# Ledger of designs, part 245: VH-VL binders against o27280

Target 1, 266 residues: o27280
Amino acid sequence: MDSMNVPEVLEIKRIVEESESVKTFIFSWDFRREVRPGQFVMVWDFRDEKPMSVSLIDPVRSEIGISIRRVGEFTDRVHGLSEGDLLGIRGPYGRGFELMGRDILLVGGGIGMAPLAALADEATARGMRVDALVAARTADELLFLDRLEAAGVNISTCTDDGSCGFKGFAHERLLTLEENHDMAAVCGPEPMMFQVMRILDERDVPAQLSLERYMKCAVGICGQCCLDDTGFRVCAEGPVFWSQELSRVREFGRYRRDPAGRRVPW

## First folded at step 10 (VH-VL)

Design Y26 (framework fv_marstacimab)
Fold by ESMFold2-Fast, scan of step 10:
Structure Y26 (fold): chain C 266 residues (1-266), chain A 118 residues (1-118), chain B 112 residues (1-112)
Amino acid sequence: as target 1 above (266 residues)
Amino acid sequence: EVQLLESGGGLVQPGGSLRLSCAASGFTFRDYAMSWVRQAPGKGLEWVSAISGRGGSTYYADSVKGRFTISRDNSKNTLYLQMNSLRAEDTAVYYCARKSHYGSFDYWGQGTMVTVSS
Amino acid sequence: QSVLTQPPSVSGAPGQRVTISCTGSSSNIGEGYHVHWYQQLPGTAPKLLIYGNTNRPSGVPDRFSGSKSGTSASLAITGLQAEDEADYYCQSYDSSLSGSKVFGGGTKLTVL
């Protein structure tokens, strides 16, 4: 038995309000269990368990952070918690990002900036030049701008409604940016990631994309973690995939599946 | 399925020029960066030049910079290498190769021989 | 010579295991760039054997495997067969050479 298969009950040490709908929950962490940017943990509120990306990895303070958007019953309950309250944490799970080269591009949409913020910290600590394209529907949904700036990241923003930065979608903004990156990491809504991937492929920039999909258990593999064609399991073989792997998946960026396995448009 | 076919090689005198072509088929040509890789007789592989999928970015090995020009015509699915001011050291088999998203060369042509002599 | 160093030759008997090393530096393999391996049979074009450090293309036997650690990579061939006799090249990317793709010097494998 691997100890990461059993939830540890941890005290919420600190809560950071990132926006009206997003909070980062910070826990003391024993780094004998290594955590890499792009990995996720299962968060248990003693009723339900949900996967959440790790958004802060701080070995100096012995802390990890998990950023959670309020979008349903589970997340509403978790958002109601205070410092000193308890949550169960299991993991980490999944394949993390791989850093390559000297100049990297991060493209994040909404809460997708969470795992990319952890990656930005590591890349900056290694002396890499980091450009981040932060995208959201509105200015209030842009996340981690202060943290990225403090890390020395070069930031570009875009919003669908034009309330901050470029008015338009991430892929439209990307077409106006420099093309001199050694790699890219992308996380956000799947249609955004598909469009961004196509542009990066044509520019000869290898890209890693992080997929968040329905998951029941990171240890017990289920059909909700699988992709078309390849049969990749997000919780076991992902959530991070290279663009070459995703280019063969008919489902990516085109449709999703509901809990019954039916194809549903984005 | 994927095919790359080089042509245009031959014998040329030092200081001369030659244009190589590579005809591609079996894939969406404009979606892939392409490279030229050469191999001198009895020697190892040496990367020469690369071009992005749309042709907006080009890259050259220091040994050929200023003398060789890589280009492509996506409407004809053809890659080119214009070689000027040729030297004896440029004698090699020149391969056309397709770049994968991991940075590897996943498909290669059969090569075309360029001999710079006399 | 090449910025990626390979032994010029290795040999083994049928059924044995051989390992071919590829030694780089901080500006290539050490910066996390992927290592790829190519097989070149006499008189033929190179063929992709391993990509992305550890992955095999369709049709490549599982007798071939790749690994990477620090500034070096290795190609392992188990259960040697006569048809494995070929030249083997590693390839990566080097950020210090104007962002160029680089090849190892090549290793000639002889099956005794």
Scores: ipSAE 0.082, ipTM 0.638, lowest interface PAE 6.0, mean pLDDT 86

Design Y27 (framework fv_marstacimab)
Fold by ESMFold2-Fast, scan of step 10:
Structure Y27 (fold): chain C 266 residues (1-266), chain A 118 residues (1-118), chain B 112 residues (1-112)
Amino acid sequence: as target 1 above (266 residues)
Amino acid sequence: EVQLLESGGGLVQPGGSLRLSCAASGFTFRDYAMSWVRQAPGKGLEWVSAISGRGGSTYYADSVKGRFTISRDNSKNTLYLQMNSLRAEDTAVYYCARKSHYGSFDYWGQGTMVTVSS
Amino acid sequence: QSVLTQPPSVSGAPGQRVTISCTGSSSNIGEGYKVHWYQQLPGTAPKLLIYGNTNRPSGVPDRFSGSKSGTSASLAITGLQAEDEADYYCQSYDSSLSGSKVFGGGTKLTVL
């Protein structure tokens, strides 16, 4: 049994309230166990276990952060916790983002900014120019703007309702931004990612996209986190995929599967 | 005005190598992804390779992957295509093309002829 | 064969209208990828004629127009002139290939 597959019980050191529906939980971390932006951990509240992306990687303070949106029973319970309370953490798991070139475009929707915030920290530390397009339904749901500004990121925003920045969707805003980047990283609702990927593919910008995962285990043997016509197992071969890998997936951006395996439109 | 000027074409034997150049002027070269597109005599257009504006990412058609290498020198406003292990079916006019909106090619060079023949 | 299908030839008389089709599939035009059109006069390099389905670059006369419907696109040329005699290519992107830009097979336009 690998130690990554056994939950380690960790104390919540700090909680940052990112919005009314999102909190970042910060834990001490032993960086002998390497963590890269784009990877995830399994968070265990001693009743249920759910995958969560790592949103803060801070080797100087020996800390990681995990940002969690309140969306159901599990996340409601976790949001009710306080500093000093305990959670089980397994991981990290999955393929992280890869950085290349001189500049990167980040496109994040809602909680999808969480793994991109960690990536922004690494990219800026490596001397890359970072442009971020941060998208949400409303201004109150834009995440990590202060952290991105502090890191020196060039920020553009868009909201569906027009309450901050461009009024419209991420892909509409992207059409008005400069076309040259050595790479891009995208995370957010799958329909948003699909539209953004199409634009980046046409601009010949290599993009990495982080997909939502549904799985019972993180070792890639359960078969529940499998994309249709490619046979990819998200927990083993993802969650980060290159756009050229996703462009051939019939399912991407069109439908998903519920726990019973039924197709559900986005 | 935007200008693209290819050079380096010629006659080469199968298995040989050749390096094409494209000199760009009239625009900020580093702000544009660039491509090579070829056309065999009497045939249609075929996309060969692409490179991002700052050179961090490269792409290749399956027919040339592993044999051709695209590169650029933004300080010299020059695009390159290193062609190795050349085959008779690589015989074509090679065009340098600038990428624009939605992946269109808004400006093309005059082309340089590559003939692979024994 | 080409992923995008064009008729190999079309013809028309001066002053007439011709239409050149570009037939794709669900993995390219049907998926919403934009279609671009190029004109190649005999002995010259291709020139961008239409981009993004319907847009004309500066200097292209309005007698050239593009349209898209479902999995197909069309280039329309009205008021046909002798100078329009050329090869015409459509181009898009195909998601079933690894990030490939794809060209149609080309259409030779003859002005009778």
Scores: ipSAE 0.063, ipTM 0.588, lowest interface PAE 5.6, mean pLDDT 85

Design Y28 (framework fv_marstacimab)
Fold by ESMFold2-Fast, scan of step 10:
Structure Y28 (fold): chain C 266 residues (1-266), chain A 118 residues (1-118), chain B 112 residues (1-112)
Amino acid sequence: as target 1 above (266 residues)
Amino acid sequence: EVQLLESGGGLVQPGGSLRLSCAASGFTFRDYAMSWVRQAPGKGLEWVSAISGRGGSTYYADSVKGRFTISRDNSKNTLYLQMNSLRAEDTAVYYCARKSHYGSFDYWGQGTMVTVSS
Amino acid sequence: QSVLTQPPSVSGAPGQRVTISCTGSSSNIGEGYRVHWYQQLPGTAPKLLIYGNTNRPSGVPDRFSGSKSGTSASLAITGLQAEDEADYYCQSYDSSLSGSKVFGGGTKLTVL
């Protein structure tokens, strides 16, 4: 299909259980429709459709992977599927990450490591030095560590409860790391991303941050994807934004929006 | 012992050019972002430009953007500032400074004087 | 014009306490960007005195301390000595100015 707006029905080729709550679904993909790290697809279970970040991009095997965390009815149904079952996929959508320089930092929290794992693969394939700070609430919620290690990524971990690596938050761990990078890519809970962005701004490291909270809007036609100060639509102009773009958004790190578009404090 | 040593300052006519150098020693140069900070006679400090450790990213104050170019040679442990289209307002002592992991300027050179005068 | 506002001068007698303020806004200190302080003795390059709001580099006496509250930061000097006579600058980052490290206008400390 030439149109990104028509779902293609694809067979689940392989399922990888990443944790108790996260699975990666792998599909054959025709790379005449290019996919970049940081982009998302709409996943259709023939009842509901939800946006999901692409977590694996493998043109050699002609495969993409989509990592899904179990959080509600749709994701519960998808988690119940088996290899050989069918899902509708349309896309990709959005701006992906841009790679620059020779050494990069990835900072991921929880499921936010999914798009960063795909970016790590591309960066290492280009011969870049990749340092990853992988953060989660507990050790069981740290994702993609084996895959990052296999790719040659230099890994630091932190958990809120101290069950693996540094005890504390991503930004606290980042302050103990004494290397500067040509760029950073950040994806995770918005308060974590805000704290990390501030530190990277101070260090003169340009950062790209992935805002996935409003990807549920109808791919650029839903007003709720707009950020308060800039009028950016996350699904049309994001989900990846440079830190300079986000630093002007009064809402980033301070407020979220409910389904009616009302501001709610973090 | 961390050391930064600037050179290349001098007297230049308005519209002219100068290239400043900063020789660094005592640390792994490529692991640190570097900056130029200037101070006009009798005035305060003004950040001018910054470059990432590997040289992939550069930043400029609006007052110098399009006229100044920051660069580095990590094989020689040297930072540069190419200054073009110089104005009287660019007259200042120019300091080379290293950026710490906290975002502070933790080491400074002695400075080199640039005078733009007819 | 300075984005961070400092008093142009402060003075004190030996042994006394002085405080130097650094007043910012919601786009810099109020946003959570950290404040660093530098001491510049006459005819010399600036030297890092306080980093990350409250931390002292090795070799800086504990007479110097930093604090931060809301949109402002302060440098406190206790047990004032003649050698403390210098210009003091605060520095942070401002998100409303593209990529800018911003310095305060500087404060001249006179030891009477």
Scores: ipSAE 0.446, ipTM 0.747, lowest interface PAE 2.9, mean pLDDT 87
Fold by OpenDDE, second read of step 11:
Structure Y28 (fold): chain C 266 residues (1-266), chain A 118 residues (1-118), chain B 112 residues (1-112)
Amino acid sequence: as target 1 above (266 residues)
Amino acid sequence: EVQLLESGGGLVQPGGSLRLSCAASGFTFRDYAMSWVRQAPGKGLEWVSAISGRGGSTYYADSVKGRFTISRDNSKNTLYLQMNSLRAEDTAVYYCARKSHYGSFDYWGQGTMVTVSS
Amino acid sequence: QSVLTQPPSVSGAPGQRVTISCTGSSSNIGEGYRVHWYQQLPGTAPKLLIYGNTNRPSGVPDRFSGSKSGTSASLAITGLQAEDEADYYCQSYDSSLSGSKVFGGGTKLTVL
């Protein structure tokens, strides 16, 4: 690994509590280094390193935001940090979303809304019409609603328990929405994305989907994030894929590989 | 009431061209993807081409790729199919069909007959 | 040689129950895909009969029902009537054929 892949130690400027389990960490960013919605960075807490999607891109304030869900030891440590504390950040990596057309549909589930929120900002800034289907298990897990609304996004919510918006899953709600979008961007639990992709394909709506896999190197070398059949590396060829690409991936929506390389079902 | 009305069919020699039109009414045209489906005499249904609601994406069956072009004018609520390099096997009734939000074809036109013959 | 396989013909007497099968694969009728059914009366355009595996459009009698399991779908008609004599087609989307919409070969239903 070359020096370009050495984490830059950055100070946490501020922390936004998005929900009980999700925090957004804001950092100063030199935008001579371009970052796109859908790309990820490797976050280093000086003990361990994890890939995280960029959820905020603000060239005016020269800031980026990284939204992190508390799900394990690493994220527990990070969630314990305060403003002024330090983290190592390297990247950005991966292929981000492409914007096309005039009308865009965003379909997000849980923390999957993180990269989509960044995409929404860019799309609205370009004058695009943005519809967002925001899904979660419960109302308190819905993310970025105020932010999206402020940006001019048309929001539809979906919750498993019906505590907010449509009661049911994202793909079920999607069936009730119009199909007049030029493009869709999808991110969330893989079973959700699988179902959503099928619907969008049937509707002839081009779709990009952001996958999550175990990543170690983030530079396409270790192969830990390789997808079966195609050999796609999620960190290099992804994490954003077109639906046509994912249609070639047998494991998509069905299983993933754990850090030991074993198949584990969704 | 949703209505679809095809026109433009007729007799044409092999290698010739035809342009089909489908006039739509009774719904917000731009909100729906549209397709052409054809049926040869005494045969089954064959999907030919599709176009997204806004017209940004087009799709074709392998049998017509490179020869047929689907388009739409949402300001006129009209769907088109430009057919070039026509072959005898293209002889069929051509239907325009609206794609529902479920991916089905929920409304069909009456069809227009295209005959390719020497 | 349609992607979806249907029996060429089925028959039944008035009042009977008939079933039309539609067999595909994991790339068209499998998980995440929906199957639709159409009725085509002689000399007419196809009409949507069942959408989304099991749903009936307005105006379609409850004698018609759809089901899906694995990589196969089925259309059932109970209380068969003379007016049901028609061709029936199943339809889906196939991700392995460059995003093609696919129809079954069609089934001719004869009411005896």
Scores: ipSAE 0.050, ipTM 0.656, lowest interface PAE 3.2, mean pLDDT 93

Design Y29 (framework fv_marstacimab)
Fold by OpenDDE, second read of step 11:
Structure Y29 (fold): chain C 266 residues (1-266), chain A 118 residues (1-118), chain B 112 residues (1-112)
Amino acid sequence: as target 1 above (266 residues)
Amino acid sequence: EVQLLESGGGLVQPGGSLRLSCAASGFTFRDYAMSWVRQAPGKGLEWVSAISGRGGSTYYADSVKGRFTISRDNSKNTLYLQMNSLRAEDTAVYYCARKSHYGSFDYWGQGTMVTVSS
Amino acid sequence: QSVLTQPPSVSGAPGQRVTISCTGSSSNIGEGYYVHWYQQLPGTAPKLLIYGNTNRPSGVPDRFSGSKSGTSASLAITGLQAEDEADYYCQSYDSSLSGSKVFGGGTKLTVL
């Protein structure tokens, strides 16, 4: 076993409350270890371990941030932690986003905005024009709006109930936006990503999409995150995929596998 | 009102070259991808080429790759199609069409006839 | 040999309902893809008739309707009128052909 896969015990430097259900945990980071937007880390609370996207990359302050949505027992425990408490972090893992062109479109849904926020910071720092479509079920679930605005991102919002911005789904809002971006990055509920990808394909916009699957080892060994037909491992070949790669994946947008390996529909 | 007006069609010998233009008005030209679609006499519609709104990406049908070049000048609201090494099978009415945000062609020009013949 | 398959011709009497089919595959008409329809009157440029599977542009009467199921789409015309005599084309995007826009072979509609 590679020592690189041993969790490093880190102190929570600070906690940012992003929403009622989402917190960002900030850690000191040695940037001799490179981390890219779109990559994930395995978070260990000394009982269980879960993959989490990196949502903040700050080389100036030597910090990273991990945004976690409260959705189950593990995240409940983590959300109960305070500044100064300890967590195990190993990684980063997976393929992150690539930036290309001058104009980039970000399409995010819910917690899917986490890796996109990090990408937005990098893109704007490079002088790219960044448009972001931020989607959520309700206004109070929209994430990182102030942060994105401060970075110079042009934001469009979309909510299912119309409480903020466009009333409807992200793909519906996307149809009302111009189609002249050089590339797009997408992360959110898979049904959303599926629809968004199809629209971007028709618009001839290169797109990268970040998938979520049950990941156990994070190193491409256990096979729990394998995608049907292709054999892609989300933890190794992903989680970021190009649209043309996902076009080969039968299950994308249709079903996923649960921890027992059973097919469950979206 | 959205308007598209093609020009540049005519008679040309095999192996010759021709440049088509499409003047656009009534909309923000740079915000829309544009395409050329052709129709041989008595035949169906065939997509030829497309270009992104800002001109950063171009696409071609296999039948014209290496011979045709699509371009645009957004300062002039004009779309172009440079056609080289023309063949008899390139004979068609050539339409410029605006690509909608749904991916359809929501507006078409009247077309310009290109005849390739000895 | 178009990527999308349409019947070469259909006909109907005034007032009748006619349907034009467009058959493709999972890489063009399948789930997530839009199908569009165009009407081409004799001697004129094509006109957008249906976009995004089911939507009508302004000026298109509600006699025209689009639908999609599986890897096939359909254009329905109710209350057929003499002025509906034209060629009709379906169109989609094909991800397997390097991002090509693809048309059906066209259907000639004759009003009897």
Scores: ipSAE 0.049, ipTM 0.648, lowest interface PAE 3.4, mean pLDDT 92
Fold by ESMFold2-Fast, scan of step 10:
Structure Y29 (fold): chain C 266 residues (1-266), chain A 118 residues (1-118), chain B 112 residues (1-112)
Amino acid sequence: as target 1 above (266 residues)
Amino acid sequence: EVQLLESGGGLVQPGGSLRLSCAASGFTFRDYAMSWVRQAPGKGLEWVSAISGRGGSTYYADSVKGRFTISRDNSKNTLYLQMNSLRAEDTAVYYCARKSHYGSFDYWGQGTMVTVSS
Amino acid sequence: QSVLTQPPSVSGAPGQRVTISCTGSSSNIGEGYYVHWYQQLPGTAPKLLIYGNTNRPSGVPDRFSGSKSGTSASLAITGLQAEDEADYYCQSYDSSLSGSKVFGGGTKLTVL
């Protein structure tokens, strides 16, 4: 556990530009320190430390990848880095996705496709059939389509504006998909995940959902990240939860917290 | 056309066992979750058990958990319900039902009567 | 403890409108889970009448309609006919019962 608690300073080996706002940073990794899809690492730019989901796990090349969307000061600074620059990485942390059965449906929205891309690689390596529903506001925000296709994943897309694939939201597209699955994994905006979870619950498909937003806290990862109602701590008990674990959380998918900690609608 | 045909019901003493079967035709069986829903004489509908399309996940009502086992054979297009440790309150017509992509029970079989009495 | 509450009976005359309520809670209908409705004629298996709150399967007349508001749903039948005499069940999903599929107690519709 000690080696996971001390940041290792790693060289950025390669940067992949996934979109205008998303980059994947690739590092050499010693796989004696195991990492699984759905887990996260703490990324340290020598000023601030932020949790980031692992988006690539490649033991053949001895590499991990971390996909980062530009959304604030920390991510702006990290996006300004080049190959050869250094970042501190600590982890991995959290529980990862569990795989079961013969086939899996992945439902991802925006940057939520990042941990699901790593899961797709593991599922295909295990011989599972993988179907992915990739959702975004516009075609330019759809992520990892070429990587998923190269992995042998069956892909469906939807965009809010209809610029690629089905015009509409992920849950609306899901209602037109006719196949059942042994399990599903879902990651994206909470309102999307909530809508998708309800449909999967009713279809008797057990789902795991990744609550990435709760990995972020003002003081860092101190075990203080918490869901209301249940008291689950995302950094300790998540970020991946089964749908049955989330079913009693009144806040999930309906409300967010403002800076004062008050419930506000999404 | 979609057809679901149940069989295996009958009279059994308390503590006994029965295995129900449901033969499905007219659709790609493996693409649908399947359920058993029961109805006691003169009473309402009660969901009993469900199984995912490929059979990797099973679900049970608390009243039957540990006693009933749902399974399926996709090569034979057949759904099963193994019922053990039967009780008088298990007396009901048992329906085989297909789950739609909206989660509704869109097709139902004719039902098979299970009577648990001495 | 009834998870979804329906009136045990409702009646109307031919040509009239009847409404059957299905009252749930925040753990089922209020959570956004779909409400489906089934018609059961005497001595027969249930038949899907409405799915996904408002949708009709092929062959169901538009005299039948579903609606949902807050923690409750309703089935409306207009132009009531003798053939509509049956038991009607609502069905949803309840998250507080470890994700059980739940039925209402059923409503016997009598056409006077």
Scores: ipSAE 0.590, ipTM 0.815, lowest interface PAE 2.4, mean pLDDT 87

Design Y3 (framework fv_marstacimab)
Fold by ESMFold2-Fast, scan of step 10:
Parts: C-alpha cells; structure tokens; sequence
Structure Y3 (fold): chain C 266 residues (1-266), chain A 118 residues (1-118), chain B 112 residues (1-112)
C-alpha cells in the first residue's frame, strides 16, 4: 500500500444544463490539489464509481465542474440529483493537456468538448488565440458554444445532419479552416479523432488527443488500460497522447477490443 | 495572385553558411504553414523543413537537423532558411512552398540555386 | 531510395492513356495519409496537379485524375498531349520518419 486514494464527499453547489442529455455539476474545490484540463476524476454515487472529465476549472471562484452525459443507470441516477446533494470525488487522474505556442486549434465532438472547454479557459488566460471546431451529429449535441464565445474563442461548427453550421464531418470542416495553428487538442469519437489527427499531421500541427474509451480505469496499475501496440496505460500515462504516439497504434480509429480481446469495428 | 520569390542562393565552400529568403505576396501569409523543398541537379524533390503559420512549431528532415534553421517574419511576409555547416550534398535548387488543404503544396517559388563546392 | 516508389519512366503516344503508380507502405499511404501529385516541366518549379488523392486545383484539366487504394496511389493521364511531357512526383506523409513529408522518386513522362 504505497498510498491511499479515497473519495472526498462533496456537496453539489450548482448544476448547469448544457443540453437535454448533458449536465455540468459544480463543486467547491481546494486548489491545493491541482487540477489541469484533460484530467478526469472518479465520481461515486455511493453505489457505483465512474470516470468523468473535468470541464470547468475556476480557481477564482474555487470551483470545478464535471460534465456528465446521460447514457446508463449510473448517469441516470446522477442526473436525478439536485443542488445540495452529495457525491464522492477522487482524483484528479491522468496527464493533462500541455499548451505551447501562440495559437491553438480545439477540435471537439459531442461530450469531447467538455475537457476542451476547460483547456480553452486556460489557453485564453495565457493570452493564446483559440479557434474551436465544435462537431456533433445534430445541433442539440453541440456543447459549450455560449461559454466558448464568452471566453473570446473563435468558433466554427459542423453537424452531420446540417442542422447547425457546416453540413458534414469534423475532418471535412477542418479542411476548409485556416492552417496557422502552433498546436491542436482533439477530443471526441475515435473515428473522428483519427481523421483529424491525419490532417493535422500532414499540416505539421502537433496535436494532443484524449482517449475517452479507456477512462473506465482510474488506477495506474490497471492492466486493462494498456494500449495494444505501445503498452501505455491511459489512466496513468494518458488519457491525453501526442498524435505521433497514436499514429503507431493500429487499432486507433479503426477498431476496439471486445471482452475476449478480439478486434471489433467502430 | 499568389507569388513566392526566393533569394540568397549562391556558391559557398563546404562548412560555410547561407541564409535564404522567400518573399510572399497575394495572400494572408500568417494563415499558412510554409516549407522549404530542395532538388539536387538531375534528382528528385526532398522536403527540408516546415514552419507553422505563426512560427511556434518547426520541423526538419533528418539530413539537416542541427544545421538548418527555419524562421519567418509575418510582419514582412518573409520566410527564411538559415543554412550552416554546408556540405556538398546540400547542393540543390531550394524552393519555398505554401502548405494548403490536405497538406499539399499548392504554390511554389521559382527556386534559388545553392552550390556547395570549392 | 525514396520511401514512395514510382517507375522512373513511362511513355505514350498523343491521345493515349498512361498511369503513373506511387507505392508506399503501412506508415504512409497505408496509414490513410493523402497523396498529392506535382507536375514539373523542364527548367521550372513543380506545380500542384492533384491534391487529397482525387481533387484537381482550378485550371487543371479533367484529363488528369488521381486514385488511392491500400498502400498505393495512381495518377492517370488521358488524351496525352505533347505539353504533358514532364516529371511527375507523388507526395504523402510518413509517420515512421518522426513525422515527415515524403516524395516519390519521380517519373519522367515521354510523349512519343
């Protein structure tokens, strides 16, 4: 036992409805425990524990926010909670995004905009120019547009169905955007991230990508977090990876693993 | 119309230095990543170096790492390549090229000849 | 040798069709990276002919077309004309070379 890592029980201070299916739960936070964009916490409802990206980091108000999409039993229960109710929070875990240069491109798909919203806040606070490509299947799944706009972010949108902004996929929209970024950060479905990574690699834009599918594991000694080709443990060494590292992983963006370890198409 | 005009080439002895310049016009220079691509006499194209639109990221072919430095001055719409410790095998026409959609080079300058010989 | 392999030469008569292949590997074309094609007339700078595997820049005739399959790409030229005589280069990106842009060795097209 080299260390203890137990949940701290925190009161839900405020709930923001981001969309019909996404809520941000805001807690008072002691910033003696550093939290960085790209990190995640384990959220415990006193029955089950699930990993959630940190979507708001506000040291001025001493608050963090955790954005949760309603997709199953756990998230359904958490969405039923009110201000004043309690949740267990442990962490943060994982390596956060690194910021470099004078401008950054954010490419987010659906709930993948959650960690990127926190990154946008840090980048703008550092005086960086921030361009965000916010992608979703429909307009209702576009997240954080008002928050990004308030932060001074230059926003482009796309939806698969054309209900908001460019009609098409994120990588198709990216091809029409200016190419003057010193770095990029990408978070969303793996097929989207793979296509975006390839374009950014060709443009000589160093990119960091966040692998949400491995965020089920919060302990660095968990073997199930290892990537097949590299041996990286996402919860300890990720979830954020540089594009060059991911380009060597044959399963990234193409297939996932089933419980037996067999390749399954996305 | 997009124009790229290279200058600074010439004859230099092995171990010497040269600085190439590329003057850009007809587009918003700061919005485009730029590259240097070279071609030895009678040989094919070889990518040498790239720089992001604002200059925060630079990339180099292994053959020139530690010897060449790419830079840009967006206020003057000018791209540079500082070449040090020049070798005979660096003899080539050096092209300035603009990076466009899909990572292609959509516009090229006319090239400037660098000859490394005694 | 270049990372992308092209035939050193191809030839055809006016009005005929020729194809120029560009063979890569799993670390470049096979990884999904796009292929671009450039035309270089004698004594001139290269000119972009095809980008993103299949797209033509404004002003490039539809006689020129590109395709990509597996680890390879091809440039097709139909209705050959004397002015098509030039060197043709494919270009992609290779992740195994610390992330580098790579060109094929070039193909000299002779119009007989």
Amino acid sequence: as target 1 above (266 residues)
Amino acid sequence: EVQLLESGGGLVQPGGSLRLSCAASGFTFRDYAMSWVRQAPGKGLEWVSAISGRGGSTYYADSVKGRFTISRDNSKNTLYLQMNSLRAEDTAVYYCARKSDYGSFDYWGQGTMVTVSS
Amino acid sequence: QSVLTQPPSVSGAPGQRVTISCTGSSSNIGEGYDVHWYQQLPGTAPKLLIYGNTNRPSGVPDRFSGSKSGTSASLAITGLQAEDEADYYCQSYDSSLSGSKVFGGGTKLTVL
Scores: ipSAE 0.007, ipTM 0.467, lowest interface PAE 11.3, mean pLDDT 84

